# Miniprotein binders against q9h3h3, part 109

Target 1, 235 residues: q9h3h3
Amino acid sequence: EDGFTAEHLAAEAMAADMDPWLVFDARTTPATELDAWLAKYPPSQVTRYGDPGSPNSEPVGWIAVYGQGYSPNSGDVQGLQAAWEALQTSGRPITPGTLRQLAITHHVLSGKWLMHLAPGFKLDHAWAGIARAVVEGQLQVAKVSPRAKEGGRQVICVYTDDFTDRLGVLEADSAIRAAGIKCLLTYKPDVYTYLGIYRANRWHLCPTLYESRFQLGGSARGSRVLDRANNVELT
Key: E = the ipSAE of ESMFold2; O = the ipSAE of OpenDDE; V2 = 0.75 times the mean of E and O plus 0.25 times the DockQ between their complexes.

## First folded at step 9 (miniprotein)

Design p66 (at its last look DockQ between E and O 0.02; V2 from the best seeds 0.00; counts 0 for: pae E 21.4 > 1.5, placed apart)
Fold by OpenDDE base, look of step 10:
Structure p66 (fold): chain B 235 residues (1-235), chain A 86 residues (1-86)
Amino acid sequence: as target 1 above (235 residues)
Amino acid sequence: STEELIERVEELVEEILELLFEARKLAREGAPLEEIEELIERAEELLEEAEELAKRAGVPPKRIEIIREWVEELLRRVREAIERAK
């Protein structure tokens, strides 16, 4: 499944962060306009570079939806990076606990549920479900990558404010499942992205803290969430 | 296999990242320019290898371009760090 690694996604994400975003902001735009906006900018048709015939004529980095309660707070990313460099120089052991502590110290606590979907109806439908959940206040913020010129999977990112808040992470999973999403979800803290911690990193750190698998007939949550660090089911 | 090629591309991208992060660190620490340039040169070589493997794996050219652009941006940041240390 995980064809192009977190690195390509990170590279794409960094490049995408420099281009304009298509944003639906529920703080300033009535919820009644969401359906029209989704119809205008289906993520399977929005192209990364504004290809001829696409809904966008200019490059688009991300398509995003901001909820009413969304407040952007990235914390002290520069301080985090400096502390990380100092830690590497110290030769001290680096563990998931170390990263957690760095994140807390520098207030870089955001994380995201990730899902990868092929371009098409299923992606657009999934995105519409997520966008609605954000506008309805069940989720805070989400974004989806635009279509690449030659296809490939697109990623939907659903953010939580604090990756250390297990309940908040689980609540977001529940909301995603309630929106009708049945694919595999992985949860990645943003701190791991900022520090360049990817799948095959030299510290053997798993960049994914949680995995959510859809479960039919299970508890009200509709998923099983695995803590990858401890190999323990949380649900 | 295509999957093996993709995995190798991923490994190379990670190695490039490690090299460029180290280069940036060294630049900030005021390391000799020659040491930093060696890391940059190695990263550029690995990027070329990654691009070739990605092409062989059938990775869309635009995705390859994105990787290149990202690496180039990191290289730019390294160069900026060198200039600031000067």
Scores: ipSAE 0.015, ipTM 0.228, lowest interface PAE 7.6, mean pLDDT 83
Fold by ESMFold2, look of step 10:
Structure p66 (fold): chain B 235 residues (1-235), chain A 86 residues (1-86)
Amino acid sequence: as target 1 above (235 residues)
Amino acid sequence: STEELIERVEELVEEILELLFEARKLAREGAPLEEIEELIERAEELLEEAEELAKRAGVPPKRIEIIREWVEELLRRVREAIERAK
């Protein structure tokens, strides 16, 4: 059922967050080491639990690259969660604007562009391009999921620091496209993640705020970006 | 079009929420009553407009009533915050 699926997804995300991450940190590691690191830990070969023959012997929750300007700030997550519980008991309508206001009030403004790719060359190539863009300063921080035992699509997350800053979100989209990425991108504000709100939620909220589709010619960004909450094109 | 009317209703509801949450914040901070009342009056004006547009858009009457009841509950909580700050 929908509630069971959401609980399962939350448990998997929490476990991945608590397990060790493989991190290339441009703040402490020379950029010239990036290519060797990417070759050592391709996301299609790094396994979630350290399978035999993989480059990792221990569990890996995420593979991440931090840019030189990366400065983490999650905001007032506890206050956000308390206010969310109060809002639910109030009987008030719950809308995308409600979540936006909660996020603004509690300074939980980060969000991420997402792309889903099958394991293999295309995934590893896309990740390498994103990682280079982060180290070169066009993007702030990105992560990619490791290979699951049963296979299936993996996710690359490219973070931005303020989902309400549409220009900043569009600039990140442009940097992703400049790295040669042509697949569908969807954008999810972190507020939805901290509140456990996924696609099939009981409030019928759409956690995908923006959608980006690659567009040939004419466009400075190389993509067409749609605001899904308001059904309006930003580009 | 109906889609444009629905989009406008949603915009008005979001503005109402912003006004009433700001009014409650100002009340808890002890701001002058006149500033809080201006936000409340604006929210009430927007609610009337949102209801009229929702009717034109064909929104079911029960859903329109839910929106009004919800806004009325927010108004009650804002006024309670004003009283507690005194």
Scores: ipSAE 0.000, ipTM 0.080, lowest interface PAE 21.4, mean pLDDT 80
Fold by ESMFold2-Fast, scan of step 9:
Structure p66 (fold): chain B 235 residues (1-235), chain A 86 residues (1-86)
Amino acid sequence: as target 1 above (235 residues)
Amino acid sequence: STEELIERVEELVEEILELLFEARKLAREGAPLEEIEELIERAEELLEEAEELAKRAGVPPKRIEIIREWVEELLRRVREAIERAK
């Protein structure tokens, strides 16, 4: 936990985004090829920098599945960053609403549900379920980290295109649960990532908007979703 | 002041989000179309007010267009939910 600096984590994330990705793209590849692709590239065996005996010999930053309707739109990230600098010098209050307005104005709307799992069969099985949901149209796009040299947990990211569309975010959670996922999920808008806003900040902004826990029974079968910022249960 | 105009735009955006969330939720639950349409009409009125205030505050036209496109996409999702509910 305290052994790693924010600079180390940011550098590792940037390197992963810049290295090649292994992609199953349902916009150009028949859905019938997915099972063979998943068998060829199980995330527990794909190594970050390539190794003899792994499925990859070259570095891999991410393993991703794009849905048939996926249309990448990161928005105007450069404009967002410039406006953020101007906002900080303006003297105006910085609140969740102000950040949301900035994100909308620059169309930087994507966000993601995150889950962390140890390398092994359970990770590979969870990823396969998510990948099938993406190809079948219940989710838009997802990616999973490759196996790190030191080991440790891997992360599956399931993206939604608009974090301001609360119901869309909740629908993605439902689809993840329907895919058989039972672990803790947290939802983070990408705007906080692009602006470098972390948990402990002067504006008391919570970059994690939602938390989802698996639960059986009751009217809200599948999960309980908590609004982290307001500490209110939504389901 | 310019800052007061921008704060009002932010308030209107938050109201639009609440209206559209409620509209989409009601649409999914098969609520009466009249109730959903009232929420949609109110959101559209608030959008027009937000655009005018943003313009007076000196927000670039391209940014105002992005706000409109964002609301139009959320409205499309409400209408899609209406169709699916039957």
Scores: ipSAE 0.519, ipTM 0.845, lowest interface PAE 2.3, mean pLDDT 86
ESMFold2 (binder alone), look of step 10: mean pLDDT 85; pTM 0.823

Design p67 (at its last look DockQ between E and O 0.02; V2 from the best seeds 0.00; counts 0 for: pae E 24.6 > 1.5, placed apart)
Fold by OpenDDE base, look of step 10:
Structure p67 (fold): chain B 235 residues (1-235), chain A 86 residues (1-86)
Amino acid sequence: as target 1 above (235 residues)
Amino acid sequence: STEELIERVEELVEEILELLFEARKLAREGAPLEEIEELIERAEELLEEAEELAKRAGVPPKTIEIIREFVEEALRRVREAIERAK
């Protein structure tokens, strides 16, 4: 399903964190410049390593858009990791509830809706929709991976401040759908990435908390959101 | 397929981390060095396999480097645990 599994996303996220980002910051740049910026740096053409003929000559980790309300707060990731190591050593059962409590305790609450799209017009169009939604204040922050040399899917990440705030997560889904996105969305807390909770992990924890499927004529939100942990529809 | 290769890389990375976790645990418990080194060696073999599969999948070299760095950090932690247990 998701061409970038959590490990690839984690590795890519870590790699991407080391390389320069192409950022449109709505806090400092007029919204009127967004279209020109999108045209200059379409995600399908921005290459990870700055290939000849790409819009970027230097390596790019991520292309990102920051909204007016964006405030970076990663919490105590180091404390989280230390507590996680201690927990693993204790032999105590590890559940989604355990991870939730760790996240809350260390204030590592960010999460993201993820969508995977092949390079091309659909990706660039999706990204433009998301970027506009961020600049308009419907979303806070989003990023998209640059094009890999051999192609493959690119990932758009749309962040929320608190994965434990179900309403906030659902609102972000609604905003993504309103931006014209119809693909499958999966929601992953950043804490799961920081702790190395990937697919098929030894604790059998699902790294995806929510899935959103587009639905025509259904709920006012235009999507069906599934709580993966409980296998319950939320919408 | 590229997707299958990526999935396999992920499985390998997970297996590596599990091995290194166990190695670290054994080190903390004062297990024989030979037993710990066997797990480390296996993890290193799997890392090489994962890197080759990642290359075949078109994973960017820098992303592969991050996987390596992550594993190397885990390895370092195992080595530190071994030294602390001496």
Scores: ipSAE 0.006, ipTM 0.208, lowest interface PAE 10.9, mean pLDDT 84
Fold by ESMFold2-Fast, scan of step 9:
Structure p67 (fold): chain B 235 residues (1-235), chain A 86 residues (1-86)
Amino acid sequence: as target 1 above (235 residues)
Amino acid sequence: STEELIERVEELVEEILELLFEARKLAREGAPLEEIEELIERAEELLEEAEELAKRAGVPPKTIEIIREFVEEALRRVREAIERAK
C-alpha cells in the first residue's frame, strides 16, 4: 500500500479507535456472563455506524474482550513519534533493529496477531473461541472489527504486551490455535502502526514480524510460525 | 563519537535480549540452574556496560531507567520460568 492508501488506512483506524467500543471486561464482569454477551453482539451482525436491524443503533468502532490481568500500557507514543522524526533527520540507517530499539526506549512494546475473516458463522465462531480464551486467561486482550456497510472481511486482533518477548508471542499463537482457529495469522508490533508504517513504505521495512499457518494432518494440532524478517522457522 | 556509543548501547541491549531468551528457554526445559545462572550473570554484566556507555553518550537518565526496567521485566520472566519448572 502506497503513501495515499496508508493515510486513508490511518484515518479509518483513528476513527474506529475514537468511536465507542463494545467491551466485555473480565476485570469487572463475571465470566459466566460472557456467553450471553457473545450471543447479543456477534461481530457479523454488529454494524460499524449503527442500524435499526442490528444489535446497535449507534456507531461501534471495535468489539473487545479484556482479560482479568489486562493492564493497558501504550508507552510514550508522543516521545516515540518525536524520536522517529529525529531519526529520519539524523542520517542513521532506518532498520528493523533501530526501530525495535526506539520502541524499547519509549516502552511501545505491544503487538498483535491478526486474522481476516468474511462476515458469517466462521467469524462469529472464531471470535467466540478467542473471547473465551481471553476470559480464561490464555490470552490477554482481543478485539474484532464490526461489519462495514460495504461488506468485506473483518479483522480479529489478539494482543500481546511485548513483541520482543518471542516466547510470549508464540504462546499467544498456540492459544489461538487451541481455540480452533485454522486461518493464516500475521503478527504486527503496534510501533509500526503508531509510526504509520504499512507494507509499501519508503523505508522498505516489513511491519509483519511473524506468520503462522495451521498444519493440516497428524494426530495433534500445530502451527508453523515463520519469522518473516529473518526467514527463520520458529516451530 | 556519541553515535558510536549509542550504537554500542543498542548492540548490548540486543545481546542481553538474546541471552535472556536463551535463559528462559533453558529454564522451561528444566536445564541445570548453573547454565541458566551463567546466562543471567552475563546479561547483568552487559546491562551495567550498556548503562555506563549510555551515560557517557548523554542519554537522559529517564531513558536509561526505562532500559533497566525493560531488562528487569525480561529477568522476571526467566525467574518465573525457573519457579514453574521446579
Scores: ipSAE 0.441, ipTM 0.814, lowest interface PAE 2.8, mean pLDDT 87
Fold by ESMFold2, look of step 10:
Structure p67 (fold): chain B 235 residues (1-235), chain A 86 residues (1-86)
Amino acid sequence: as target 1 above (235 residues)
Amino acid sequence: STEELIERVEELVEEILELLFEARKLAREGAPLEEIEELIERAEELLEEAEELAKRAGVPPKTIEIIREFVEEALRRVREAIERAK
């Protein structure tokens, strides 16, 4: 009996990436239209499946904003995954350094800052600030989950194009803080996502590369950033 | 003061449990795995902070272990919910 329910939940969890996305694309849409779009599709009211009373009549997997400079390139994901399988059978040690090298070799360099917020004004306000930063060019691309079900937190993902470019990742953190975001941020390179490596994994790898905490009166960028791999402060 | 540190530890533990209960609820509701995992990672980071503050406050190691065991049980139930949703 539980098997039927579990299969349905797994299918629903997988479907978001494959369902339609609501996208504001600054490469083809004037920036003056952004505020109207944000008012039409606040993430706290856009429902996963198009519930009655919501602004969307069809399912929505993600709400996204693409900046002027957004150039999608996932890299050689298939080659990355094949090399990962070969590495696991080789007997060589699996370390953060080997993951970094795999990502570089296969050009799977993107990563994302993540924040989790409950539905409501705080979420919608945070998303609007991030979306404006993307359209204004301080950030390149962001997405936010729709309201999946009553009482669920939603996630905002702010992407960067190269997790090995520490300065670029820190500049994105600064832009997020300038948008008024004060919650904890965590940064995860996409290589971990494509290889299915989560926080609890048998290699004890830490998929969170950086942690950012807001600091009143801290550095010029307004945050304290910890390098989780080396347990050292960067700011 | 020691009392202020203990109050902060208690607040952190409550936030950790709220995050893990939310993560378990999202898993049961079929939310994206990435969203669930980030709640877990946030809860684990707060646990590290709570343990550091508890040590500074002079909380006995046995009590710190009890806190960790309580959080680890909540985390185990989240991971079970994720596995059942597959």
Scores: ipSAE 0.000, ipTM 0.107, lowest interface PAE 24.6, mean pLDDT 79
ESMFold2 (binder alone), look of step 10: mean pLDDT 86; pTM 0.835

Design p68
Fold by ESMFold2-Fast, scan of step 9:
Structure p68 (fold): chain B 235 residues (1-235), chain A 86 residues (1-86)
Amino acid sequence: as target 1 above (235 residues)
Amino acid sequence: STEELIERVEELVEEIMELLFEARKLAREGAPLEEIEELIERAEELLEEAEELAKRAGVPPKVIEIFREWVEELLRRVREAIERAK
């Protein structure tokens, strides 16, 4: 994906957020309808811009499942962005700690576990497991990207409401594992997304705070979670 | 006041988004190009106004640049929808 910049990725993400979403909303829709919805809209078949022969004829930015308790709160993103500009021009170091402080000050606390999977049965099966966990109340909200025009991996995002609540982040990891997910997971606070911190960022920061790997037989929780900022194992 | 300027910028941003969503919908439905272009022109006018007010409100230049790039990406997608509908 040579040639993609942080600015390009941010613009692409904003476009996806603005395009229509396919949503199963457990706040207003009976849980008994979920299986039919999942069968109608498998993420490996839903196309980003619509296509005859796909489940959608119209553009789809995201496929999402909202839990019964879902209440979106993005905090003060404008204040965060203004403070970020000030930090960039200051003599203060740009570290995970200073970004955490900006996020806390502006109440931009949400974050997400990310998993990247190739289009196919394993993606669809993983998404179905996550969606059921959301509707059953083990997770709060999740979304998955549609299939891009060029192909490539799709991403499942599983959100938590406070990235500074380490126990809540770890509980989400456990629920993901309990849903049958065995692939690599990485955790990214939304503050990093709003500030354009991706893999190729100019500040040379690790774009994720936590990493979770499935471990056979060694862990009481079924996974090993690493705090990437402090290089400390949490489980 | 600065607070009033920021509120006005937020109102303009919401209107820009609504215009671009409508333009994209019309493009997908094969509506007359003249109607789609009118919505695009209005969105571009409001973008210029929003940038001016944001600058007066003390919004950092980088934040204004990010918003401009976001609107330009949406305009690109509206044009793609027009071509795809042909």
Scores: ipSAE 0.000, ipTM 0.114, lowest interface PAE 19.8, mean pLDDT 78

Design p69 (at its last look DockQ between E and O 0.56; V2 from the best seeds 0.00; counts 0 for: pae E 8.2 > 1.5)
Fold by OpenDDE base, look of step 10:
Structure p69 (fold): chain B 235 residues (1-235), chain A 85 residues (1-85)
Amino acid sequence: as target 1 above (235 residues)
Amino acid sequence: SPEEIREEIEELLEKAMELLFEARKLFREGVDPEKAKELLEEVLKLLEEAIRLAEKLGNEELLKRAEILIEWAEELLRRLERLLK
């Protein structure tokens, strides 16, 4: 993963939240309009700051697709942060179990499968597959980062409602694979993002709970999912 | 000591990150944009001190981390100020 500091990723994510999103909302827009929308706003061409000649004239934080069943629920992020500060001050050991319990207590349960792709046809094709899966109800919500000036990799995020529901996480992996995605996937709870737990954090917590690797051969499940916390294959 | 200065910088960066996330939340919720502005102004003060200490220490890594955060905090503040006008 590109050597962006935790601070850079956090800052970029914050700036992206303040800029307008390009959204296809399947709850209000007919599914038949999806292909035209995808053609109008290919992620490889949509620029972060609305560069001349881009499909967007204004800054875009994210490109997103909302499914029919999508309901935004962020839980009690304030209570979570306050509890996290209190926990840090207490000097108590912080473990993945501690974070899981905080997340459950404050109902901050969302998580996401992440894939990083270079700008271009493969990214746009991957995004189109994911967007279709969301509109068809196989996935609930997804977003993709716009093209940065530096031309770095773009990220597709596919959300699940509950990172503690292993079955739901695995079902989303299966749906992503069914959409034709073969790259490495990593699963990260949003709670880790809200608490500033990135790579190389002082608690040595791995922000990635699961990894999915596509398999070209053998049995019905197109991917192997690894529980990174326990180093156990789930599939 | 150089190690104490390093620890102080790391603490400043951590606190700056925490306050940034709080400001981000307040901004997204649209509940208290003035409080979000106050938090961002505090973040900038913390990061200015982190930069000063990182320069004194000659630690390019910590300097870069602080500079990245200050750049974005300033951008966020400018955006927020435009929304408050």
Scores: ipSAE 0.073, ipTM 0.607, lowest interface PAE 2.0, mean pLDDT 85
Fold by ESMFold2-Fast, scan of step 9:
Structure p69 (fold): chain B 235 residues (1-235), chain A 85 residues (1-85)
Amino acid sequence: as target 1 above (235 residues)
Amino acid sequence: SPEEIREEIEELLEKAMELLFEARKLFREGVDPEKAKELLEEVLKLLEEAIRLAEKLGNEELLKRAEILIEWAEELLRRLERLLK
């Protein structure tokens, strides 16, 4: 996010989506093969553009694990983009509520919990925990970025199919915590990604809907979740 | 006391969340929509009591939390009713 415009961030995200992915697909691959796959492709070692010292010689956009019930549905992204242009020219307020309505109308409903970790053993351990939760059915699908040429933090994205299913978003948070994750998590609907809502946006919208912090006190939920739009602690 | 009222509100909110998760599970699995509806009606009763106590306590944060959960329960109930036709 530092030093880049929303347009540059969107272009980088598109390039990663278009490049090849390393995928463990639990719909077609036995769960018993996961540990070997994780050992072969630790995200701290997989490089964005390939190199002879890494597990990959060719570019990798994302490293992903698909759950047994995973069914991709991006919705009507073109209709969303057209409606977004109309909304901007209409003079109507651009708020979390109006964006939510556009997403519902065009069935662009997926969203994701994000965690940012430095390359290293901690990232690889966190990814392994998430991947196992996906393959075991506690989470639907997840991906992690490869190591960038310039270095910097990598991101693990844990997806839910419907960000308007708020309880489902919270259940995913609980499953992430149960997998041993203790770092800060933020939740972002994919509609915000498609429309270029990042930290420095012109509408002054918070780029995430929820924030989850590990609960040190050992509560049953394992975390405290804040609703950023309403500024209310939910757990 | 204010502390006792706060604890009572937090217990109501925790119970409401528990029942909301159960109702959502039934909704997602497509199982026993009448039971899911009964759970949501109980959630709304718990949250109405939480609002009454939060207003009495003058606690704006707990009031907002209960109002948000009512919105969630009402939306899930609307989705369930559409499924039932």
Scores: ipSAE 0.459, ipTM 0.816, lowest interface PAE 2.5, mean pLDDT 87
Fold by ESMFold2, look of step 10:
Parts: structure tokens; C-alpha cells; sequence
Structure p69 (fold): chain B 235 residues (1-235), chain A 85 residues (1-85)
């Protein structure tokens, strides 16, 4: 899976984090300016490195919208990582439950719903709906990757502040669906990212905690949400 | 055995990634750049050992995985060295 190994994904994520972001910040920018901003910077046309003909002339790592309630807080990541090292040498089993407890103890509770869409109108329309939901207060923070030169799917990340609050995670799923999004959603707690735990890890952990599938006529709410750790349907 | 050596390499790569993400966080926040530098120096030591073991196995996949992390650790170090001077 060329270009999708854990190391390739980590390297690209680090590069994107260090490059400039295009941000609409509702805390300092009137909501009436959102539509013009979205039209200027559609994610299918904003390029990662500022290609000719792009709306951006400089590299862009992420395109983001911050809601009025956005308050950045990663928690005690260093303490989390130290405790993770101690756990690995302790001989105790490493399970989703032990990761959950580490995250709680160190206050690293954020997570995100992810969706992957090809460049084009569908991506731009989905992003616009998410951005409006953030500015209107139904969601707190979202970001979308810019268009890579090679093409391929782009990712929209919709953050929640506490992955252990299942009701809050389900409310975010509902807000995403209300924006008209019908593709597969996967939910990843940030603790997995900070510990470098990806798909093919030696503990056989699944970094995807929840999956959400839109299902017409099969669910009371229009989403079927599965807890992958416990193999339990939440909806 | 080759399986034991592969497991050791994977442990080194996982630890290196963990420290690299912590150093990135410290770099972006602008707090404690001396700790970020210390972490990156340890990352490079872990990756040097991973390279040595991967060469012993003749495993190109593991070499490429380590080289990706080396590149990013060295880029962060270059940026930190500019800040600390």
C-alpha cells in the first residue's frame, strides 16, 4: 500500500502541520464572510504546494474552520507517552480499555470523525456544509486536506472534545449527516495518533473506534454506528 | 532470529514515531525547545539502530520506513537549530 504506510502518513501529516493553514476563525471573523471564503478556497482547487492556477500561491497544509467555542487543548501528551512506555514494559495486556484509561488519566480526550472524498463538487459541497455547521455552533472544529498534485482522495476531519462521551460523538455524527453527508465515516481518538498507533500495529489494536454508515430505511436516525472495539451497534 | 530482529525494528520505529510527534508538538507550541531538540536527537539514535538491524536483514521496506522518519527528524532539528541560535 504505497504512500499509505504508517510512516508515510505520519511524515505527510507532519509536513502539513508545519506549512501554513487557510483558516476561517469564527471567533474573529463575521459569519457573513463564510460563503465568500468558501467560494475562494474550495478544497478541490486549493493545492498542497501552490500550483499555477490555484487560488493559493503558497503551500497549504490544511484548510480549517474554527467555531466560536474552539479552545485548543491537547492534554498531557508527554505524560501519556511516558505512561505508555511503562505499560509496554509492565507485561500487562494492551487493549482498547487500557488506551482509554491512559487517555482519561492524561486528559487526551479529543477525537475526530473522518471522511474521504475524491476532488470535485461533492467534496466541496460536503466541506461547505461542515464549515457552516461549525460556524453555526453544531460542530466545534473541522479541517480538510488540500488537493495533492498526484490526485486521490482528500480527508475531512470533524473534531469532538471527548471520545469517551458517546452521546457527544453521536451528536457530531448527526450534525454531519444533517449537512447531507452520506459516505462512510470513521472515528479515531487522538490518543492513537499521539502514541503512533496505526493500522498494522503489533498489538492488533484497531485505531478506528467507531464507524458510521448512512442507511436509508434501516435506522431510526439514518445512521448505523458501530463500536468497533466492543462490536456493539450504538444506534 | 529474523522474526525477533523484525520485531525489534518495529519497536524502534514505533518509539521513534512517538518521540517525533512529541517533538513536533513542542516545536509548534514554541515551549521548551531544548526538550524538543533532546527528543529529536533520541529519535535519530533509535533510527540509526533500526537502520543497522534492517540492513542486517536486507529488508528494503524497513529501511524505507526508517528513512522517512529520519528525514522529518532532521528537518525539525534544522528548524530548531535556527530558533535556538
Amino acid sequence: as target 1 above (235 residues)
Amino acid sequence: SPEEIREEIEELLEKAMELLFEARKLFREGVDPEKAKELLEEVLKLLEEAIRLAEKLGNEELLKRAEILIEWAEELLRRLERLLK
Scores: ipSAE 0.014, ipTM 0.482, lowest interface PAE 8.2, mean pLDDT 83
ESMFold2 (binder alone), look of step 10: mean pLDDT 87; pTM 0.854

Design p70
Fold by ESMFold2-Fast, scan of step 9:
Structure p70 (fold): chain B 235 residues (1-235), chain A 85 residues (1-85)
Amino acid sequence: as target 1 above (235 residues)
Amino acid sequence: SPEEIREEIEELLEKAMELLFEARKLFREGVDPEKAKELLEEVLKLLEEAIRLAEKLGNEELLKTAEIFIEWAEELLRRLERLLK
């Protein structure tokens, strides 16, 4: 989030979600087909709005891989948004804890580890590693943004089904590290995305719950994780 | 020394997290709930020791970390107990 308002970022995200997705669905497609699919659709070459020189001639919102056990549940997003408006009007304090309770009440529990990488070999290699981890069952589901018209970094999103299952969130971090990923990771619950919680929000909330940094050699988990909501380092 | 106590706390927290992941894996796979419960009881013992040492060290950050891990272990224990009826 740089130079855009929360409203602008939300509009872009909604447009991407509404455009067609390129999906490898391990629930219906044999794992043996993954390598060919990855070679056909490297994210550094798939363009957001289509290009004669790219793998796609039509717009692509996301490139995604669904694991064998993936079962989507978005919860009650409409109820969440109505309750959020009521909460803002109520005068009750808006904290990570109150947002967590709002999310639980409306069953909007999914969240994601985010990594931002420049278009190129490193991005494609990282995505291939993540995609293989999803198909092998170490991760549940992931997606990567296509290449934007103006260039800039692309984002890989690795989802967990319940951000309140903190062990599951940290297990996903470990699986990402085991896949060879060494860049900075941040974790964001989808409730924050739906409610427009970004870097410069009026409630002074940190827009992410966790930050993961690669730890070379000395860490049993392969990473150092900071709990940003509580401002506590989890070794 | 303060550095030795800090290192001991970090080792206890790392071991607790390792056992928490093992217990959660058993819980999710529906395999050996008695073993998962034993692992969680060991996790709570490790975390209680980490809290004792963090209080002695006066390190509020490590104390908070151990308290958070206890909350996670207790949540998983409650879920496991419900599964066991």
Scores: ipSAE 0.000, ipTM 0.296, lowest interface PAE 13.9, mean pLDDT 82

